# Designs tried in a protein design chat: VH-VL binders against Putative multicopper oxidase GMC1 (GMC1). Part 27

Target 1, 132 residues: Putative multicopper oxidase GMC1 (GMC1), of Saccharomyces cerevisiae (q04399r243to374)
Amino acid sequence: LINGKSSDGETIKIGFNTEYLLLRIVNSGMSGTQVFHLDGFQLIVLEADGIMIKPFIVQTINLAVGQRYTILVKLKSDTSFIRMINGCNKMMGYITKQWWFYKEGAHLDLPKNPNDVSIEHLPGFTKAELYR
Short names: E, the ipSAE of ESMFold2; O, the ipSAE of OpenDDE; V2, 0.75 times the mean of E and O plus 0.25 times the DockQ between their complexes.

## First folded at step 15 (VH-VL; framework fv_diridavumab)

Design r1b (from c6 with heavy chain T57Q; at its last look DockQ between E and O 0.78; V2 from the best seeds 0.00; counts 0 for: pae E 2.1 > 2)
Fold by ESMFold2, look of step 15:
Structure r1b (fold): chain C 132 residues (1-132), chain A 121 residues (1-121), chain B 111 residues (1-111)
Amino acid sequence: as target 1 above (132 residues)
Amino acid sequence: EVQLVESGAEVKKPGSSVKVSCKASGGTFSSYAISWVRQAPGQGPEWMGGIIPIFDQANYAQKFQGRVTITADDFAGTVYMELSSLRSEDTAMYYCARGDEYIYGDYFDYWGKGTTVTVSS
Amino acid sequence: QSVLTQPPSVSAAPGQKVTISCSGSSSNIGNNYVSWYQQLPGTAPKLLIYDNNKRPSGIPDRFSGSKSGTSATLGITGLQTGDEANYYCGTWDSSLSDYVVFGGGTKLTVL
């Protein structure tokens, strides 16, 4: 579930002149790791498990149950949407969800097909903990 | 004006290593990604890796992982690239290039003039 | 072989126009921004186009970029003999951990 919602293709609106997106992500589930990725964007990790860290950049984050990160995303001036890919690790694979961030006023015709995403082949994907 | 200047050309034997430097000047250094891109004769450019000095974070192309080390000296405004276990196909022009601020970016707006590394016995 | 495919060469007369293609996939050109570089003989690459279709300061509007699906195109109009160079496309490939991949290049000859 993402923010208590299980449906694929949900959207989140962001401000017209947003240059950076600050996200606080947490795996608050009871089992399974969560994979987090923003298609075409780099994730600047600022905080891990409540502790400010020396920032570093990854392309994909793997969160164990109870792990949390604060991340910063630098947007391009013409960014109108951001595809969020979330993978939930199950016994022998991943359940994939897609969500969208979009700038106010953007018109979107977004694909909602999670079958065109392989979680294990996302850039920077690793099963290891992000911060050790 | 932003300028990037690589160290001088080098001739190396197979199996050895090379360390090339890139001096940045004319702008903010520590928050910009500096990448190393090489180009063999008659070939297209090839990204090797880069570093964001303020984060002290280097990232490497998968092809070079384990053979390349990229570091930065904030005080000197200089980025270094060391390539080990050299072989003849490492003969190329090596460039440093500046990416985006705070992220690696997906284009390079400033390039050094390049430096030749020749690997032969 | 590069994951981005460019024709090895193109040619045209002075004053004419030419296009250079860059073919990729949904993991690179399809979902990411494309840049283009000019490399004159004996020189470093120079950025011509970024973010698919934007020109940095000092690049004349004879150079244009566009993207459709998984292909990108560099357009050059009003060809001059000084445009004779190699041209490379570049982009992030989200199927790789690498932040940038480049095409193999296209040699433009102005006859």
Scores: ipSAE 0.455, ipTM 0.784, lowest interface PAE 2.1, mean pLDDT 84
Fold by OpenDDE, look of step 15:
Order: structure tokens, then sequence, then C-alpha cells
Structure r1b (fold): chain C 132 residues (1-132), chain A 121 residues (1-121), chain B 111 residues (1-111)
């Protein structure tokens, strides 16, 4: 679930002048590892499980059940859309979902992204978590 | 104006280590990503790794993982790159370059003049 | 060998226009911003273009950048003898552990 929704292809509107995006991510699932990735963006981790930490950068985040992260994302001035990739690893496989952030005023013509994304090939993904 | 001043040329034997420094001045040092990019004779630039001093986290190219160490001294405004187990193929000009704030840049707006490292037996 | 592909050389007479291409993939040029660098003989690279088409201060408008799909192009109009140099494209690859990738370079000769 993302924000209480299990749907794929959801959109989230962000401000036109947004320079930084702050995301709070929690794996509230019953089982499995959640994988989080933003295409073309680096993720600055600021908080882990409610504790402020020394920030560090990753390309992909893996969240075990119950884990929480606060992530900061630096945006470009001309960024219109951000594709979020979320993978849900389970014992018998994984589910991959895509969501989009879009800036206010941007034309709502989301790119038709092929379903060619595999979370196991995302940079920073740990193969050891594939079957959690 | 931002300037990146690198340490002097190095001549090393195979198997040894080299440590190059890059001192940044004229701007905020800690918040910007400093990368090391080398260039062998007649070849293009090759990204080795980088560090954001305020995060005190270094990231490395896979090719150099385990052999390169990048560190930062915030007080001195200096970033260091140490390359171990040197081989002849490591002979190159080594540049430090500044990227964007808080992220490893898809661009480098300031470059050092480079440090020549020669590895020969 | 380079992740990004450039023509090895281009040439033109003074005053003419030249273009240098940079070809990549969806994980680098396709999803990320492209930068261009000029490297004069015996000097460090100099940023010419960033964020696909933006010029840093001090770079004349005769230098331009564009991106389409998985390819980028550097344009140089009003070619001058001082433009003779190597040119490199660069970007971030979002599928590799290596953050930054460069092209193999293009040698520009002014005839």
Amino acid sequence: as target 1 above (132 residues)
Amino acid sequence: EVQLVESGAEVKKPGSSVKVSCKASGGTFSSYAISWVRQAPGQGPEWMGGIIPIFDQANYAQKFQGRVTITADDFAGTVYMELSSLRSEDTAMYYCARGDEYIYGDYFDYWGKGTTVTVSS
Amino acid sequence: QSVLTQPPSVSAAPGQKVTISCSGSSSNIGNNYVSWYQQLPGTAPKLLIYDNNKRPSGIPDRFSGSKSGTSATLGITGLQTGDEANYYCGTWDSSLSDYVVFGGGTKLTVL
C-alpha cells in the first residue's frame, strides 16, 4: 500500500516552485521488503525509524517490515514529472508499481513507460532481500 | 570565484599507494559534492568517486571499489583521494571536480588543474 | 568502451556550424540531464553546457545543447580557431553504481 492505496499509476501533485521534496516512507506491510526508487534522482536519507541520522545518499531504498525513512529529494528547476518505482518483495515473488509526481502547471501527459523495470536490477538493491 | 587546488605530481612504483589532495576555496565547501575524475593519456574522463563532506559519505565507481578511498577535511576545506595497489594503467591525470549541492552532479562546474600520477617500475 | 558514444572527430571551417552527438541509453541520457565539456590541449575540462541546454556564466551563446530521447547534441556556431579542442558529454546513470559517466570524446578540428 502507498498512502493507503494498492493501485498502480497514481499521481501526486507537487508545487510548481518545489526545489526539494520531503518523503516519509514506511513499510506497514504484514510481510515482505519494500523497495523504493525515483528515476533520475538521488535519495538523501535524513531519518531512520524516527531518529534523525547523519544524512547519506542512496539510489534505492530497501525497507523491511516496520522500517521508516525520511528522504529528501533535490529537484531540477525544469523537472515536470518524477517516476517513483515501488517494488514489493514476497516469498513467492515481487510486485512492482509505478507512481508519478508532477509539478503544478505541468501538462498531465504522463510518459508511457514500459513495464520493463525490475527491482532486482535497481542500483543499491540487495539481492538478499528478494525472498523476504 | 571557486577554485580547486590539487597537490603536486606523483611518481609511484607498482603496488604502492598515492594520495592526492584537493583544496576548495571561494565558496561553500561542505555542501557540494567533490568528485575525482581521472584521464589517461589520449582517453576521456573517467569518474572514480566522490564525497559530500557534510554527509561524510563517499561513493565509488565499481571499477575502483576497494582500491580507492575518498575523504574530506571540513576544517581544511580539503578532499583527499587515495588509490592503492597502483599499476601502470593508473598512470593518468587526476582531477577533482565540484558538482552540485547535496547531490552528485550530472555536471561539474569547477575543475582542478589536475595531478599527474605516473606509475612505473 | 565509454558508456556514452561520441564521434571520434569532427571538422569545419571558421564561421561554420558543427554538431557533436552523444548517444546513450534510457538509464543515463534518457532519464538524466546531460552536460558538455570543452578541453583545450593541456588544460582541464571546462563546463560548456549543463542540464541539457543551459550555459554557465561566461559561455557564449554560440554554444548550445539539446537532448532527445537517449541522445544529446552539442552545437557550435560561428566556429573559431580557438574552439579546436576535445569535447566530452557527461551525465548520471541511474542504473549503475557508478553515478557519473562520460563520452569517449570528440576532437574538433578547425580547418
Scores: ipSAE 0.718, ipTM 0.893, lowest interface PAE 0.9, mean pLDDT 91
ESMFold2 (binder alone), look of step 15: mean pLDDT 90; pTM 0.923

Design r2b (from r1b with heavy chain F55W; at its last look DockQ between E and O 0.68; V2 from the best seeds 0.00; counts 0 for: pae E 2.03 > 2)
Fold by ESMFold2, look of step 15:
Structure r2b (fold): chain C 132 residues (1-132), chain A 121 residues (1-121), chain B 111 residues (1-111)
Amino acid sequence: as target 1 above (132 residues)
Amino acid sequence: EVQLVESGAEVKKPGSSVKVSCKASGGTFSSYAISWVRQAPGQGPEWMGGIIPIWDQANYAQKFQGRVTITADDFAGTVYMELSSLRSEDTAMYYCARGDEYIYGDYFDYWGKGTTVTVSS
Amino acid sequence: QSVLTQPPSVSAAPGQKVTISCSGSSSNIGNNYVSWYQQLPGTAPKLLIYDNNKRPSGIPDRFSGSKSGTSATLGITGLQTGDEANYYCGTWDSSLSDYVVFGGGTKLTVL
């Protein structure tokens, strides 16, 4: 679930002049790892499990149950939308969900969930825990 | 005005390693991604990897993973690149280039003049 | 070979317009911003276009960039003899874990 919702294709509005996006993400599930990715963006990890760390960049985050991160994303001025990809590990692979961040006034024709998203082939994908 | 200066040209034998440096001046250094890009004669440029000095975090192109090491000295304003297990196809011009602040940028607005590395028997 | 494909050469007379294409895929041009570089013989590449269509300070507006789908185009109007050079496109490629990949280059000849 993402924010208690199981629906695919949900959207999150952000301000028109947003230059950075600050996200606090947590795997609040009972089992299985969660994979987090923003298509086309780098994730600057600022905080791990409540502890400020020396920042580092990844393209994809793998979260064990109960793990949490604070991440910063640098946007470009003409970004109209950002595809958020979340994968949940299960026996046969990953269950995926796609959500969208969009800048105010840009939500005319958001792409729908492409069925061929491969969690294991996301850039920087790893099953290992992030450096603490 | 940002300036990037690579160390001098090198001639190396196959199987050895080379370490080149890039000294930055004329602007903020530590928060910007500094990359190494090489170019063999008659070919396009090729990104090898980069580092964001304040975080001491290097990232490498898939092709060079395991052979390249990039480090930084924040106070000296210098980035180093070491390429090991040299082969003849590593003969190229090597550039340092500055990208974006805080992230690995997808373009480079400042380039050094480059330094040659020649690998020959 | 490069995942970004450029024609090996183009030519035009002074004063004319020329375009240079760069073809890629969804993992690079399709989802990411394109940059263009001019490289005069014996020199480092010089940034001409970033973020698909923006010019750095000092680059005249006769240089332009655009992107459609998985292809990008550099346009040069008012061609001058000093524009004779190699031109490279660049973009992020998430399928190769590379933050920038470059095209193989296009040699522009001013006739």
Scores: ipSAE 0.462, ipTM 0.795, lowest interface PAE 2.0, mean pLDDT 84
Fold by OpenDDE, look of step 15:
Structure r2b (fold): chain C 132 residues (1-132), chain A 121 residues (1-121), chain B 111 residues (1-111)
Amino acid sequence: as target 1 above (132 residues)
Amino acid sequence: EVQLVESGAEVKKPGSSVKVSCKASGGTFSSYAISWVRQAPGQGPEWMGGIIPIWDQANYAQKFQGRVTITADDFAGTVYMELSSLRSEDTAMYYCARGDEYIYGDYFDYWGKGTTVTVSS
Amino acid sequence: QSVLTQPPSVSAAPGQKVTISCSGSSSNIGNNYVSWYQQLPGTAPKLLIYDNNKRPSGIPDRFSGSKSGTSATLGITGLQTGDEANYYCGTWDSSLSDYVVFGGGTKLTVL
């Protein structure tokens, strides 16, 4: 679930002048690992499980059950859309979802990206999670 | 204007280690990602890794993982790159370069003049 | 063997226009911003273009950048003898643990 929704292809509007995006992510599932990735963006991790930590950069976040992260994303001034890739690891495999951030004023013509995303191939993904 | 001043040329034997320094002047670079990029003779640049000094955490290219260590001294305004287990293939010009703030850049706006590291038996 | 592919060499006479291509994939050029660098003989690379088409201060408008799909192009108009150098494209790859990737370089010869 993302923001209480299980749907794919959801859109989230962000401010036109947004320079940084702050995201709080929690794996509230009963089982499995959640994988979080923003296509074309680095993720600055600021907080883990409610504790502010020394920031560090990753490309992909892996969240165990109950785990929480706060991440900061630096945007370009001319960025219109951001593709969020979320994967759910379950006993029988992975479910991959895509969500979109779009800046206010941007034309709602989302890029037609090929559905060739594989969670296991995301940078920073832990292969050990494949069997959890 | 920001300047990156690197340490002098190094000649090393195979199996040894080299530590190159990069000192920033003309401004603060603590919030900027400082990367190390090497270039072998006749080849293109190759990203080795980088660090954001204020966070004191480094990221490395997979090729150099376990063999390279990047550190920063905020007080000295200096970033270091140590490469161990040197091989002849490590013979190259080693550049430090400044990227964007808080992220590793899709661009580098300032470069050091480079440090030549020669590895020979 | 570089992640980004460039022609090994290009040449033109002074005053002419040249273009240098940089080919990548969806995970690098396709999703990220491209930068270009000029490297004169015996010198460090110099940033020419960033964010696909923006010029840093001090870079003349003879230099231009563009991106389409998974390819980028550097344009140089009014070619001067001083433009003879190696040119490299660079970007970020969102599918590799290696954050930054470069092209193999293009040697520009002014005839």
Scores: ipSAE 0.721, ipTM 0.893, lowest interface PAE 0.8, mean pLDDT 90
ESMFold2 (binder alone), look of step 15: mean pLDDT 90; pTM 0.926

Design r3b (from r1b with heavy chain Y107A Y110I; at its last look DockQ between E and O 0.57; V2 from the best seeds 0.00; counts 0 for: pae E 2.3 > 2)
Fold by OpenDDE, look of step 15:
Structure r3b (fold): chain C 132 residues (1-132), chain A 121 residues (1-121), chain B 111 residues (1-111)
Amino acid sequence: as target 1 above (132 residues)
Amino acid sequence: EVQLVESGAEVKKPGSSVKVSCKASGGTFSSYAISWVRQAPGQGPEWMGGIIPIFDQANYAQKFQGRVTITADDFAGTVYMELSSLRSEDTAMYYCARGDEYIYGDAFDIWGKGTTVTVSS
Amino acid sequence: QSVLTQPPSVSAAPGQKVTISCSGSSSNIGNNYVSWYQQLPGTAPKLLIYDNNKRPSGIPDRFSGSKSGTSATLGITGLQTGDEANYYCGTWDSSLSDYVVFGGGTKLTVL
C-alpha cells in the first residue's frame, strides 16, 4: 500500500517551481521489506526512524517493517515527470508498483517505460533482504 | 572563479598506496559533489567515486569498492582520494571534478589539471 | 568496453559540420541527461554540453547537443583547427551502483 492505496499507476501533482521534493517514507506493513526508488534521481536521506542524521545519498531505499526515512530529492528545472518504483517483498515473490510525480502545468501524458522493472536489479538493493 | 588544485605527480610501487589531494581555490565546494575520475593512457574517463563534503559521506564505484577511500577536510577546503593495493593498471591521470550541488550530477563543470600516478615495479 | 559507445574517430575540413554519436541504453542515456566533454591534447576534459543540449558559459553556440531515445549527438559547426581533440559523452546509469559513466571517446581530426 502507498498512502493507503494498493493501486498502480497513481499520480501525484507537485508545484511547477518545485526544486526539491521532501518525502517521508514509512513501512507500515505487517510483513515484508519495502523498496523505494525514483527513476533517474538520487535520494538524499536526511532522517532515519525519526532521527536526523548526517545526510547520505543512495539510489534505492530499503525499508524493513516499521522503518521510516525522510528523503530529499533534487529536481531539474525541466523535469516534468518522475517515476516512482515501489516494490514489496513477499518472501517468495515481489509486487512492484509504479507511481508518478508530475509538475503542475505539465502535459498529463505519462511516458510508459517499455522495460520491465525488477526491484532485484535496482541499484543499492541488497539481496540479503530478499526474504525479510 | 573556483578552481580545483590537485597535488603533484606520484610514482608508486605495486602493492603500495597513493593519496591525491584536491583543493578548492577561489571559493568552496562544501555543498558540491566532488568526484574522482581517472583516465588511463589512451582510454576514456572512469568514475571512481565522490564525496559531498557537507554530508561527509563518500560513494564509490563498484570496481573500486574496498580499495579507494575518499575524504574531505572542510577546514582546508580539500578532498582526498586514497587508492590502495596499487597495480600497474592503476597507472593513469587522476582528476578531481566538481559536479552538482548536493548530488552527483551527470555533468562536471570544473576539473582539476590532473595528477599523474605511475605504478611500476 | 565503455558503457557508452562512440565512434573512434571523425574528421572534417575547417568550416564544415561534424556530428559525434553516443549510444547507450534505457538505463543510462534513455533515462538520464547527457553531458559532453572536450579534451584537448595534454589537458583535462572541458564541459561542452550538459543536460542534453545546454551550453555552459563560454561555450560557443557552434557546439550543440541533442538526445533521442538511447542515443545522444554532439554537433560542431564551423569547424576550426582548434577543435581537434577527443570528445567524450557522459551520463548516469540508473541500473548501476556507479553514478557516472562515460563513452570511449571520439578523436576529431580537422583536415
Scores: ipSAE 0.686, ipTM 0.890, lowest interface PAE 0.9, mean pLDDT 91
Fold by ESMFold2, look of step 15:
Structure r3b (fold): chain C 132 residues (1-132), chain A 121 residues (1-121), chain B 111 residues (1-111)
Amino acid sequence: as target 1 above (132 residues)
Amino acid sequence: EVQLVESGAEVKKPGSSVKVSCKASGGTFSSYAISWVRQAPGQGPEWMGGIIPIFDQANYAQKFQGRVTITADDFAGTVYMELSSLRSEDTAMYYCARGDEYIYGDAFDIWGKGTTVTVSS
Amino acid sequence: QSVLTQPPSVSAAPGQKVTISCSGSSSNIGNNYVSWYQQLPGTAPKLLIYDNNKRPSGIPDRFSGSKSGTSATLGITGLQTGDEANYYCGTWDSSLSDYVVFGGGTKLTVL
């Protein structure tokens, strides 16, 4: 679930002049590994499991149950929306959900739920622990 | 303002390695992505990889993964690129270039003059 | 083979306008910001356009950029003989996990 909601296709509004997006993500209330990705964006990892770390960049985050990260995302002035892709590991593979961040005042013509997303082929997908 | 200067031209034999340096001067560079871009004769540019020195994190183009190593010496203001297992196809002009702050990619607004690496017997 | 496709050459007379196209896909131009570079003979590339349509300081406003769908366009008005150069587009390609891919280039001839 994302913020207590299990629905696919939810939207989250962000401010018109936002240059950075700060996200605190946690795998809680779920039994499987979670995969987090923002399509077209780099994730600057600032904290892992509550501990400030030397920042580094990934494109996709893999969270075990109870893991949490604080991430910073640098936006462009021309960004109107951000597709968030969440993968939940189930017995047969991953169940994919998508949410959207969008800037205030943007004309929204969001894509329908595409079935061509492969969690394991997301850019930078890895199960390796973050060491740096 | 930052200026980038690559080390001098190199002539290498096939199978060897080359290490090229990029010295930054005139301002802060360590929070910016510093990339290596090569250009073979008659060809367009090709991104090899880059590093954000303050993160001490390098990323590589898929084509060069396993052959290229990019490191930074933040105190010396220098970024290095080492290309191993050289082949004649690696003969090119090699540039260092500065991208955006804190993220990889984005437009390169500062380029070095470039340095040649020639691979021949 | 370049991920981004550009025409090999374009030409126009001084004072005219030219456009240079850059065609890609949803994994690169469609979802990401495009930059443009000018490369004069014997020199390093020079940034002309970033973030699809923004000019760095010192680039004259006769250079412009735009993006529509999976294609980007560099426009040059008031063409001058000093504009003869190779022009390259660049962007991120998430399908390759490469943070930068370039087009093959377009040679602009002013005649």
Scores: ipSAE 0.436, ipTM 0.782, lowest interface PAE 2.3, mean pLDDT 83
ESMFold2 (binder alone), look of step 15: mean pLDDT 90; pTM 0.925

Design r4b (from r1b with light chain S94A; at its last look DockQ between E and O 0.80; V2 from the best seeds 0.00; counts 0 for: pae E 2.2 > 2)
Fold by ESMFold2, look of step 15:
Structure r4b (fold): chain C 132 residues (1-132), chain A 121 residues (1-121), chain B 111 residues (1-111)
Amino acid sequence: as target 1 above (132 residues)
Amino acid sequence: EVQLVESGAEVKKPGSSVKVSCKASGGTFSSYAISWVRQAPGQGPEWMGGIIPIFDQANYAQKFQGRVTITADDFAGTVYMELSSLRSEDTAMYYCARGDEYIYGDYFDYWGKGTTVTVSS
Amino acid sequence: QSVLTQPPSVSAAPGQKVTISCSGSSSNIGNNYVSWYQQLPGTAPKLLIYDNNKRPSGIPDRFSGSKSGTSATLGITGLQTGDEANYYCGTWDASLSDYVVFGGGTKLTVL
């Protein structure tokens, strides 16, 4: 579930003049790791489990149950939407969700065929913890 | 104005290592990604890796993982690239190039003039 | 060979227009921004186009970029003899996790 919603294809509005996106992500599930990725963007990790760290960049984050990260994302000036890919590792592999961030006032023409994502082949994918 | 100046040309034997420097001046150094790009004679450019000095984080192209080390000296405004276990295929022009601020950009707007590394027995 | 495919050469007469293609996949051009570089003989590459279709300061508008699907195109109008050079596309490749990969290049000849 993402923000209490299990549906694929949900959207999140962001401000028109947003240059950076600050995200606080947490795996609040009872089992299984969560994979987080923003298609075409780099994730600047600023904080892990409530502790400020020396920033570092990854392309995909793997969160164990209860892990939390604070992420900064630098947007491009013509960014109209951002595809968020979330993978939830269950007994039978990954359950994939796709959500969209979009800028206020943007024409929302979402790309088609979004369900072909392989979680284990996302750029920078790792099962190892980023920080403890 | 931003300027990038590579160290002088090198001639090396197979199996040895080379360390090339890139002095940056005329702008902010620490927050910008500085990359190394090489180009063999008659071929296209090839990204080797880069570093964001303030994060002290280097990232390497998959092809060069394990042979290349990129470091930065923030005080000197200089980025270094060391390539080990040299082979004749490593003969190329080596450029430093500036990417984006705080992230590894997908383009380079400033380039050095390049320096040659020749690997010959 | 590069994961980005460009024609090895193109040619056209002065004053004409030419296009140079760059073909990739969903792991690179399809989902990421494309840049283009001009490399004159004996010089470093020079950025012509970034973010698919934007020109840096000092690049005339006769240079243009576009992208459709997994292919990108550099357009050059009003060809001049000074445009003879190699042209390279570049983009992020998610499958290699390489922040930049370049095409093999296209030699432009102005006849």
Scores: ipSAE 0.458, ipTM 0.799, lowest interface PAE 2.2, mean pLDDT 85
Fold by OpenDDE, look of step 15:
Structure r4b (fold): chain C 132 residues (1-132), chain A 121 residues (1-121), chain B 111 residues (1-111)
Amino acid sequence: as target 1 above (132 residues)
Amino acid sequence: EVQLVESGAEVKKPGSSVKVSCKASGGTFSSYAISWVRQAPGQGPEWMGGIIPIFDQANYAQKFQGRVTITADDFAGTVYMELSSLRSEDTAMYYCARGDEYIYGDYFDYWGKGTTVTVSS
Amino acid sequence: QSVLTQPPSVSAAPGQKVTISCSGSSSNIGNNYVSWYQQLPGTAPKLLIYDNNKRPSGIPDRFSGSKSGTSATLGITGLQTGDEANYYCGTWDASLSDYVVFGGGTKLTVL
């Protein structure tokens, strides 16, 4: 579930002048590791489990059950859309979903969902997370 | 104007280590990613790694993982690159370059003049 | 050998237009912004284009950049003798531990 929704292809509107995106991510699931990735963006981790930490950059976030992260994302001025890739890893496999951020005023013409997205091939993802 | 001043040329023996410095001035140093890019004679630039001083986090190219160490001294406004186990193939011009704020940029807007490192027996 | 592919050389007469291509993949040029650098003999690279098509201050408008798909192009109009240099494209590659990748370079000769 993302924001209480299990659907794929959801859209989230962001401000036209947004320079930074602050995301709070929590794995509130009963089981499985949640994988979070923004295509083409670096993720600056600011907080872990409610504790402010020295920031660090990753390409992909892995969240075990109960884990929380606050992530800062720097946007470019001409960024119109951001593809969010979320995967849920379970013992018997994983589910991959895509969500989209879009700036207000942008033409809502989202790219076709690629079928070549695999959680295990996301940058920074480790195989150790596959069956957690 | 932002300037990146690198340390002087180095001549090293195979198996030794070299440490090159890059001092940034004329702007905010800590918030910008500083990368090391080398260029062998007759070849194109090759990214080695970088650091965002305020994060105190360095990232390295896979090719140099375990052999390169990038550090930052915020007080001195200086970034360092140490390359160990030098070999002849490491002979190159070593540039420090500034990227974007808070991220490793897909561009470098300021470059040092480069430090020549020669590895020969 | 380079992650990004460029023609090894291009040439044209003064006043003419030249284009330099940079070919990559979906994991680099396809998903990220491209930058271009000019390197004059004996000097460090100089940023010409960033974010696919933006010029830093001081770069004349006769330099232009574009991106389509997994390829990028640098355009130089009104070619001058001083443009003779090596040109490199660069971008970010999320699929590699190497955050930054460069092309092999293109030598531009002004005839």
Scores: ipSAE 0.653, ipTM 0.881, lowest interface PAE 1.1, mean pLDDT 90
ESMFold2 (binder alone), look of step 15: mean pLDDT 90; pTM 0.923

